# Designs tried in a protein design chat: VH-VL binders against Uncharacterized 76.5 kDa protein in phbC 3'region. Part 18

Target 1, 117 residues: Uncharacterized 76.5 kDa protein in phbC 3'region, of Thiocystis violacea (p45365r139to255)
Amino acid sequence: RILILEQDASHAKKIASLLATIGMETLVVDDPMKILARMQAFRPNLVLMDLYLPGATGSELTTIIRDHDDFYGIPILFLSQEADLDKQLAALKAGGDGFIKKPVSREALIAAVEYRM
Short names: E, the ipSAE of ESMFold2; O, the ipSAE of OpenDDE; V2, 0.75 times the mean of E and O plus 0.25 times the DockQ between their complexes.

## First folded at step 13 (VH-VL; framework fv_danvilostomig_arm2)

Design w4 (from u6 with heavy chain S99K; at its last look DockQ between E and O 0.09; V2 from the best seeds 0.00; counts 0 for: pae E 8.8 > 2, placed apart)
Fold by OpenDDE, look of step 13:
Structure w4 (fold): chain C 117 residues (1-117), chain A 119 residues (1-119), chain B 109 residues (1-109)
Amino acid sequence: as target 1 above (117 residues)
Amino acid sequence: EVQLVESGGGLVQPGGSLRLSCTASGFTVSSNYMSWVRQAPGKGLEYIGYIYSSGSTDYASWANGRFTISKDNTKNTVDLQMNSLRAEDTAVYYCARDKWGYSRAFDIWGQGTLVTVSS
Amino acid sequence: ALVMTQSPSSLSASVGDRVTITCQASQSISSYLNWYQQKPGKVPKLLIYAASTLQSGVPSRFSGSGYGTDFTLTISSLQPEDVATYYCQQSYSMPPEYTFGGGTKVEIK
């Protein structure tokens, strides 16, 4: 099970479709404020999270997730166009486990998911 | 018991400076997001600024430059440094915790401390 | 900065009446809208967060609804202890600049 939090709905759909090809169940969360509730219900094994979201950042949400006893160990991969390595490092310091470059290709997505699940 | 207690308010002349302090009990400031909000007499609530658990800060556009928020992890306090004070800065100043996780909302408020700017 | 507009600025109603307060955002804030109650001479108290989630300990007669730009706080049956000024607040802006509405003063007839 993979939870997807992406600012672009079309991109989220694309990611979900790609993951379906390898048998992954997905849940797209459209409101960052609902992420913990959705995680509680869906119980994902991996979270794909945009680094920049409307009203929130992936780093902020990652911090929240890492503070939760039930979700502390769930891998979080950032979806990002951010090319600045220092900014990437800062995001990882928040508790992220890696980056997937946007736009997400099937090969990149599958590789990233396979290494962490 | 969770609590916030502001201190440092008082009378100050225009152009003066004042440092307010907010002491937290029942939770750690270093691991929480904190904000300062003020309320002029008989007026509404006005956001001043924000400090992340990381220590980084953001401010309202009107407050930037004159107000500075900081933390003291050893004392479990959040401070608000106010400079170049004006009469319109007269207000009750609240510190509040921004509850993250399920929401971004100020779920804990201090009792407030009154700052009066007058010659 | 995001502008939050509350209406009405004040209202007077009878005990048991249904009371509705509205808050409009200058742009979409998704569900990042909170409601606070401030009784006379008291500090603000969180009532509702995430537009519609009731804060723990808040009576069920309070409810919130809305998404995007238009939000509503409803008191299904106004009680004497509900006399207060109510504020909406957006928590959408990044970086944080959590602007408040102008407030709605609720009184009993």
Scores: ipSAE 0.016, ipTM 0.684, lowest interface PAE 6.6, mean pLDDT 92
Fold by ESMFold2, look of step 13:
Structure w4 (fold): chain C 117 residues (1-117), chain A 119 residues (1-119), chain B 109 residues (1-109)
Amino acid sequence: as target 1 above (117 residues)
Amino acid sequence: EVQLVESGGGLVQPGGSLRLSCTASGFTVSSNYMSWVRQAPGKGLEYIGYIYSSGSTDYASWANGRFTISKDNTKNTVDLQMNSLRAEDTAVYYCARDKWGYSRAFDIWGQGTLVTVSS
Amino acid sequence: ALVMTQSPSSLSASVGDRVTITCQASQSISSYLNWYQQKPGKVPKLLIYAASTLQSGVPSRFSGSGYGTDFTLTISSLQPEDVATYYCQQSYSMPPEYTFGGGTKVEIK
């Protein structure tokens, strides 16, 4: 069960479709303010998240998730176009478990998700 | 200059309905998160509900079912529809903008509009 | 339900006094606590967000501290224009189910 937060709705659908072909259940979160409610209802095994979202950053949402008693241990994998290595490292220091730079091959995305589940 | 202006308050009978409107200037509701908060005479502040930039809504548990929040991005307004009104709903109703994210807080407030529920 | 308990309900102090107001959450809210000022007959105004960050334009005599369940608002030197009711508010809940404290009325004696 994989929660997807992505700034581009078309790309989010493509990711969801790809993961569905390998048997993963996904939920795309369209509004970052809903993340905890969606996590409570969906109970994800992994969160796939962009660094840049409408009205928030992935680092801010990661802090919120890590502060929650029920969700603090859920793997968070960043998927973002951010190429600056210092910014990538900062995202991991905020509590993320991995970082994938876009563009990414189907195989690399699947492997990264499976490894962290 | 950013501003919120509420309108539509007034006197209404118990069991009645009333629609409040909040007009934003200096920013767009389509890119922001908005809320309604009320204050009964001589009492504290009470959160009502929330509308996301996407148009989705969430409500305080006590408000669910009787109050609905909606918006019109072309008119740059956020509305509060109140149904089945009771005397305890008498209050000043405020529209507010949420900073959202880590700094979630109401940074812009309207002047409020008074709703009086009395027979 | 998440309850915010604010203390005291009112206080009276002299100009120049250090004033502290406390807010206690019934469960941890991390640093998601805001403080608002409402002067008599006026609308609420954001003073502090994220427990300790001053909103732009707020005088430096205001400060906030705390994490988890216990938070304080401090006015280092009370001024006549600080007569108001002060409210804390948790913004921890997602989706938003924000809760305000009961308020602290500050007067000058």
Scores: ipSAE 0.008, ipTM 0.616, lowest interface PAE 8.8, mean pLDDT 86
ESMFold2 (binder alone), look of step 13: mean pLDDT 93; pTM 0.945

Design w5 (at its last look DockQ between E and O 0.45; V2 from the best seeds 0.00; counts 0 for: pae E 7.9 > 2)
Fold by OpenDDE, look of step 13:
Structure w5 (fold): chain C 117 residues (1-117), chain A 120 residues (1-120), chain B 109 residues (1-109)
Amino acid sequence: as target 1 above (117 residues)
Amino acid sequence: EVQLVESGGGLVQPGGSLRLSCTASGFTVSSNYMSWVRQAPGKGLEYIGYIYSSGSTDYASWANGRFTISKDNTKNTVDLQMNSLRAEDTAVYYCARDTWGYYGRAFDIWGQGTLVTVSS
Amino acid sequence: ALVMTQSPSSLSASVGDRVTITCQASQSISSYLNWYQQKPGKVPKLLIYAASTLQSGVPSRFSGSGYGTDFTLTISSLQPEDVATYYCQQSYSMPPEYTFGGGTKVEIK
């Protein structure tokens, strides 16, 4: 099970569809402030999250997740257009387990997800 | 310049309803969390709820059911619908932008507030 | 819901004095603690976020510290324009309840 946070709804749908082809169940979360509640109900094996969301940052969400007793060990994979390596590294330092730079191929995304699950 | 301006406050009877509006300028509500906070006369601050860019909303436990937040992206406004008003709902109502930092979320922009008085 | 206990409820100090306000959370909120200043008859103003980060435009005499449950707002040298009520606020809860402390009224002797 994969939880998806993507600022673009159409992109989220495409990612969900892609992951469905490899048998992954997905849940798209359209409100970052509801991430913990969604995680509690859905119990994801991995979180796929944009580094930048409207009015929120993936790094901040990651910090909150890592502080939670039930979810501190859930892999968090960033998927973002951020090209600055220092900013990518900062996100990883916040607790991210990987960073995928957009645009990414179908095969590369699948490989990254499977590697971390 | 960024600014929030509340409107719609006034006198209402117990059990009545009132709709407040918040107009943003200098930024778009569709790109932010927008919250409502109130302050009873001579008292502290109390969080009411928020609305997100997607239209998603959530409320403080005490507010859920009587208060509804909505937005109009075309007008760049956020509204607070208040129903079944009580005397204890008398307060200055603020809208605020909830801004996320690297390790923090805070209300960095506040409106001037609008006074709601619930009295028979 | 998270409870924020703020102390003292009020204090009076002289210009130039060091002023300390404390805020205690009922459970750990990491660094998700903000401080606001509300001058008489005015709107709250963000002073500090993330426990210790000074908001842009805020004088350097203001500082915040703490992590987990205990937090402190310090005014290194109290000025007349600092007369206000100060509030702490947790931003840790998700979905947010954004509980505020009861406030500390700061006056000049």
Scores: ipSAE 0.601, ipTM 0.892, lowest interface PAE 0.9, mean pLDDT 94
Fold by ESMFold2, look of step 13:
Structure w5 (fold): chain C 117 residues (1-117), chain A 120 residues (1-120), chain B 109 residues (1-109)
Amino acid sequence: as target 1 above (117 residues)
Amino acid sequence: EVQLVESGGGLVQPGGSLRLSCTASGFTVSSNYMSWVRQAPGKGLEYIGYIYSSGSTDYASWANGRFTISKDNTKNTVDLQMNSLRAEDTAVYYCARDTWGYYGRAFDIWGQGTLVTVSS
Amino acid sequence: ALVMTQSPSSLSASVGDRVTITCQASQSISSYLNWYQQKPGKVPKLLIYAASTLQSGVPSRFSGSGYGTDFTLTISSLQPEDVATYYCQQSYSMPPEYTFGGGTKVEIK
């Protein structure tokens, strides 16, 4: 079960469709303020998260997730266009478990998700 | 200058309805998260509900079903529709802007409030 | 539901006194606690968020502490302009259902 936070709605749908072809259940969250409510209802095994979202950064949401008693251990994989290594490292230091730079191939995404499951 | 201004308060009879409006200046409601909070005369603060930048809403359990929050991005306003009003709904009604912080969210900008009085 | 118990309900102190106000959550809220000041006839103002972080423009005589269930707001040296009611508020609940404490009215002797 995979929670997707993606700024680009068409890209989020593409990712969700791709993961569905390998039997993964997904939920796309378009509003970062809903992330904790969606996590409680959906109970994901992994979170795919962009660094830049409406009204929040992926690093801020990661910190919130890691501070939450119920969700602190869920794997967080960043999927973002951010090329600046220092910003990528800051996201990982906030508690992320991996970083994939966009664009991403079908094979790379599937492998990254399966490795963390 | 960032400002919130509520309007639409007044006297209403029990069972009546009233629509409050909150006008934002210095920022856009379309890219922010907004809330309504009330305070009965001489009493404490009570959270009512929340509207996301997307337009989705959540409400305190006591408010769900009677109160509806909506927004108009063109007018830069957030409204509170109140139905089936009771005497205990008499209060000053505030709108507030929520910000996301490191360990949660807080209301950093408050309007001046508008008084709603429910009596026969 | 998550209950915030604030004490005392009121207090009176002299200018220069150290004032402490406490807030207890009915269950752990980590550091997800805010403090607001409401001066007489005025609107609430954010003082402290995340238990201990001062909002921009708040005087350094204000401080907050706590984690889990027990939180305090301290005014190290009470000033005349600090006459107000102080409210704690949890921002832990998801979806948002923020709960305020009952308030503490601070007056000067």
Scores: ipSAE 0.013, ipTM 0.598, lowest interface PAE 7.9, mean pLDDT 85
ESMFold2 (binder alone), look of step 13: mean pLDDT 91; pTM 0.936

Design w6 (from u6 with heavy chain D58A S99Q; at its last look DockQ between E and O 0.05; V2 from the best seeds 0.00; counts 0 for: pae E 8.0 > 2, placed apart)
Fold by ESMFold2, look of step 13:
Structure w6 (fold): chain C 117 residues (1-117), chain A 119 residues (1-119), chain B 109 residues (1-109)
Amino acid sequence: as target 1 above (117 residues)
Amino acid sequence: EVQLVESGGGLVQPGGSLRLSCTASGFTVSSNYMSWVRQAPGKGLEYIGYIYSSGSTAYASWANGRFTISKDNTKNTVDLQMNSLRAEDTAVYYCARDQWGYSRAFDIWGQGTLVTVSS
Amino acid sequence: ALVMTQSPSSLSASVGDRVTITCQASQSISSYLNWYQQKPGKVPKLLIYAASTLQSGVPSRFSGSGYGTDFTLTISSLQPEDVATYYCQQSYSMPPEYTFGGGTKVEIK
């Protein structure tokens, strides 16, 4: 069960379709402000998250998730075009479990997700 | 009852510094985004920046480098440190609670504190 | 930089009139648009968030609509206590510019 927050809606759909082909259930969150409600309803095993989202950064959302009694332990994997290593490190310091720089192959993405499940 | 009260405004010369404080009651700053917004006399509202529970801050591009937001969770306060002040920084400065789970709207505002930068 | 253009800059209307204020973003901000009321000598007050959701305690004569770049605030029947300047504010962009419109001053004839 994988929660997807992606800036580009078409890319989010491609990721969801890819993960569905390997038997994973996904939910794309189109409004980052609703992330906690979506997590409560969906109960994901992993969050796949862009670093830049409307109205918030992935690092800010990670902090919010890590502050929550029920969700603080859910793996968070960043998937982003951000190349600045300081910003990547800041995301990990906020509580992320990994960072994948775009572009990434289909096989590498699947492997990264499966490893953290 | 939720309330925000700013303090620390006053007259300062160009190039000077001033520290504003915002005291929250009825809720904790540690669990909220807290923002600063200003309004120059006769002008509209201008966003400055925010601080969140982790202590992480972010600023509008015009404010970066001269203004610093900090908080004290034990006093339930958020401060705005302003350096290298210019005449154009003359304004009423508001602190506000920044709603999470909505479109980052400011649902609670303080009364504001006036900062005047002049010779 | 994302610009919020608010129109008109001022208006006068009679009690009971329908009043419409518009706000245009220079690029899409989805529904990340909020409206504030500021009465003379008072602090701003949140009226509407997420383009169309009324804040708790706001009279139902206020409504908001829009998506993307074009947004409106409507007062269905203007009351004497609605004399104020109204501001729109976007909360979409990062870093957080969270730009306000220039304001619309509403007065009673």
Scores: ipSAE 0.024, ipTM 0.682, lowest interface PAE 8.0, mean pLDDT 86
Fold by OpenDDE, look of step 13:
Structure w6 (fold): chain C 117 residues (1-117), chain A 119 residues (1-119), chain B 109 residues (1-109)
Amino acid sequence: as target 1 above (117 residues)
Amino acid sequence: EVQLVESGGGLVQPGGSLRLSCTASGFTVSSNYMSWVRQAPGKGLEYIGYIYSSGSTAYASWANGRFTISKDNTKNTVDLQMNSLRAEDTAVYYCARDQWGYSRAFDIWGQGTLVTVSS
Amino acid sequence: ALVMTQSPSSLSASVGDRVTITCQASQSISSYLNWYQQKPGKVPKLLIYAASTLQSGVPSRFSGSGYGTDFTLTISSLQPEDVATYYCQQSYSMPPEYTFGGGTKVEIK
């Protein structure tokens, strides 16, 4: 099971559909403030989220997740257009387990997800 | 300059309804968490709920069901619909910008609007 | 809901005094604790977030510390303009159901 946070709803749907083709169940979370509640109910094996969301960053969410006793070990994979390597590194330092730079091919996204689950 | 301005407060009878509005300037409500907080006369602060850019909302347990938060992105406003008002709902109602993540704090406040519930 | 217990409810001190306000959470809230200042007849103002990070524009005489359940706001040298009621607020709950301490009224002798 994969939890998805994406700033673009259409892109989130596309990612969900893609992952469904390889047998993965997904849940799109449209409110970062509800991420822990969603994680508690859905129990994801991996979190896929954009580095930037309206009013929030993936780094901030990552910090929150890592502070939680139940979820600190869940892989977090960033998917973002951020091209600055220093900013990518900063996100990883916040606790991210990987960074996928957009645009990304179907095969590359699947490989990245499978590798970390 | 960033600013929030509440409006719509006034006197209402018990059991009545009232709709408050909050207008933002200097930033967009669609890019932020917008919250409502109230303060009864001479008392402390009490959180009501928030609305997110997606339209997602959440409320304090005591407020759920009687209070509804909505927004109009075109007007850059956030509203608080209050129903079945009680005397204990008398308070100054503030809208606030709720910074996310490391802060998760209200960094911008409106001036507040007074709601008085009395027969 | 998380309960925030703030103490004292009020205090009076002299200009230049070191002032300490405490806030205790009913359960661990990590560092998700904010402090606000509300001067008489004014709206609350954010002072400190994340337990110890000073909000931009806030004088350095204000500081915050703590982690878990016990937190402290310190004014190293009380100034006349610091007369206000101070509130702690937890931002740990998700989704937010933020709760505030009862407040501490700070006055000058």
Scores: ipSAE 0.691, ipTM 0.909, lowest interface PAE 0.8, mean pLDDT 95
ESMFold2 (binder alone), look of step 13: mean pLDDT 89; pTM 0.901

## First folded at step 14 (VH-VL; framework fv_danvilostomig_arm2)

Design x1 (from v3 with heavy chain D58Y S99T; at its last look DockQ between E and O 0.26; V2 from the best seeds 0.00; counts 0 for: pae E 11.3 > 2)
Fold by ESMFold2, look of step 14:
Structure x1 (fold): chain C 117 residues (1-117), chain A 119 residues (1-119), chain B 109 residues (1-109)
Amino acid sequence: as target 1 above (117 residues)
Amino acid sequence: EVQLVESGGGLVQPGGSLRLSCTASGFTVSSNYMSWVRQAPGKGLEYIGYIYSSGSTYYASWANGRFTISKDNTKNTVDLQMNSLRAEDTAVYYCARDTWGYFRAFDIWGQGTLVTVSS
Amino acid sequence: ALVMTQSPSSLSASVGDRVTITCQASQSISSYLAWYQQKPGKVPKLLIYAASTLQSGVPSRFSGSGYGTDFTLTISSLQPEDVATYYCQQSYSMPPEYTFGGGTKVEIK
């Protein structure tokens, strides 16, 4: 089960559809401020996290997840267009498990997700 | 090296509009979170809102939908459009850079630009 | 709504005194708190972030402490250049609606 936080709703739907073709259940979170409630209800195995979201950064949300007793161990994979190495490193220092720079092929995305499951 | 400079302040009549601009040097607005904060004469600091590096915006609830933050990556600027101005909007307006990472704070401030709303 | 209550509103102290300023959040904000110094006629300057981490270039006589709802800024030995108004600011609210305390004016007597 894969929780998706993506700035572009159209792209989020494409990711969800792609992951569904390989048998994965997904939930797109459109309000990042409700991430903990959504995680409690959905119980994800992995989080796909954009670095830039309405109302928050992916780094901030990652810190919140890592500070939570029930969710601290869930793999978080960043997927973002951010090319600045310092900002990529900040995301990993916040507790992310990997960073995929967009653009990325469908096969590369699937492989990255499966590797971390 | 790193600097923020606000411009566009001045005298405006009640009900009027004014556009403030904040020019960044030594870093790019496209890679950072940018905020506007104001301070009425003799009063404390009051948060207005921010713009993400992605272009998404958020505003304090008191801002009443009268303020709009935008950016121009080509000019390396962040603007504050203020409409339907009132006397209580008289203040020094600062732009500030938000920090990255675990929490957010304002690590770089501009010198501010004074907006006076009166007839 | 999340309210930041700062105390005292003003204080007067002698050079060399230990000065403490408090900030109380209406709900827990973990360590999502910053302190700013604003000298008369000047722009605000970040002193402390994450409740206790000194910003680069800030003198070591400044320190911050606290977690949850109660936070303290301490100046271990007040200097003439520390005459300023000090503000706390929370960044806990999501979506962030950063809230400042009302300020503490520090004067030399």
Scores: ipSAE 0.007, ipTM 0.583, lowest interface PAE 11.3, mean pLDDT 84
Fold by OpenDDE, look of step 14:
Structure x1 (fold): chain C 117 residues (1-117), chain A 119 residues (1-119), chain B 109 residues (1-109)
Amino acid sequence: as target 1 above (117 residues)
Amino acid sequence: EVQLVESGGGLVQPGGSLRLSCTASGFTVSSNYMSWVRQAPGKGLEYIGYIYSSGSTYYASWANGRFTISKDNTKNTVDLQMNSLRAEDTAVYYCARDTWGYFRAFDIWGQGTLVTVSS
Amino acid sequence: ALVMTQSPSSLSASVGDRVTITCQASQSISSYLAWYQQKPGKVPKLLIYAASTLQSGVPSRFSGSGYGTDFTLTISSLQPEDVATYYCQQSYSMPPEYTFGGGTKVEIK
């Protein structure tokens, strides 16, 4: 079970479809303010998160997740176009477990997800 | 200049409905969380709910079911539909822009529009 | 919903006085707390967010402190233009059901 937060709805759908091909159930969360509620209901094994979302950053959301007793151990993979290594590192310091730089191949994304599941 | 302007307030009878509108200038509604907050005469502030860029909404528990927030990105407006109005709904209604990030506060406010519910 | 309790409900002080307003949350809200100023007949104005971060353009005589359940807004030297009602607001609720304190009316003697 993978929770997806992606600022591009079309891209989110593509990711969801891709992961479905390998038997993973996905839930796309389009509203960052609802992330904890969605996690509570969906109980993901991994969160795939864009570093930048409208109205919030993935780092902020990651901090919130890590402060939550039920979700502090859930793997969080960032998936973003951010190319600045310092900013990528900052995201990891916020509690991210990995950073996948866009563009990424289908195979590479699957491998990254499977590795951390 | 960044600005919000509410409209649509007025006198309405109990049980009636009213639709308020908020027009933004200087920024795009579609890029922000937009909230509605009200203030009864001589009383404090009360949060109603928000609308997100995706159209996602969430309401305070007391408001859920009677109040509906919507937006029109082409007009850069946010609306508040109020149904089954009661005397206690009498208030100045503000639209507000939420600050960026998870530390949500309201950094831009409209001038407010008065809604009076009375027979 | 989280309940925010402000104290005092009103106060009167002299120009130049140090003024302290407190806000207590019914449960821990970490640093998810904002303060607003509403002058008579005006709309609310954001003063502080994230418990202690001063909003741009706000005079430095305003400061916020606190974490968890107890928060304080301080005006180091009260000015005539500070006459207003001040409100705290929690933004901890997720999803957001934000709540305000009851307000503190500040007047000049």
Scores: ipSAE 0.762, ipTM 0.921, lowest interface PAE 0.8, mean pLDDT 96
ESMFold2 (binder alone), look of step 14: mean pLDDT 90; pTM 0.926

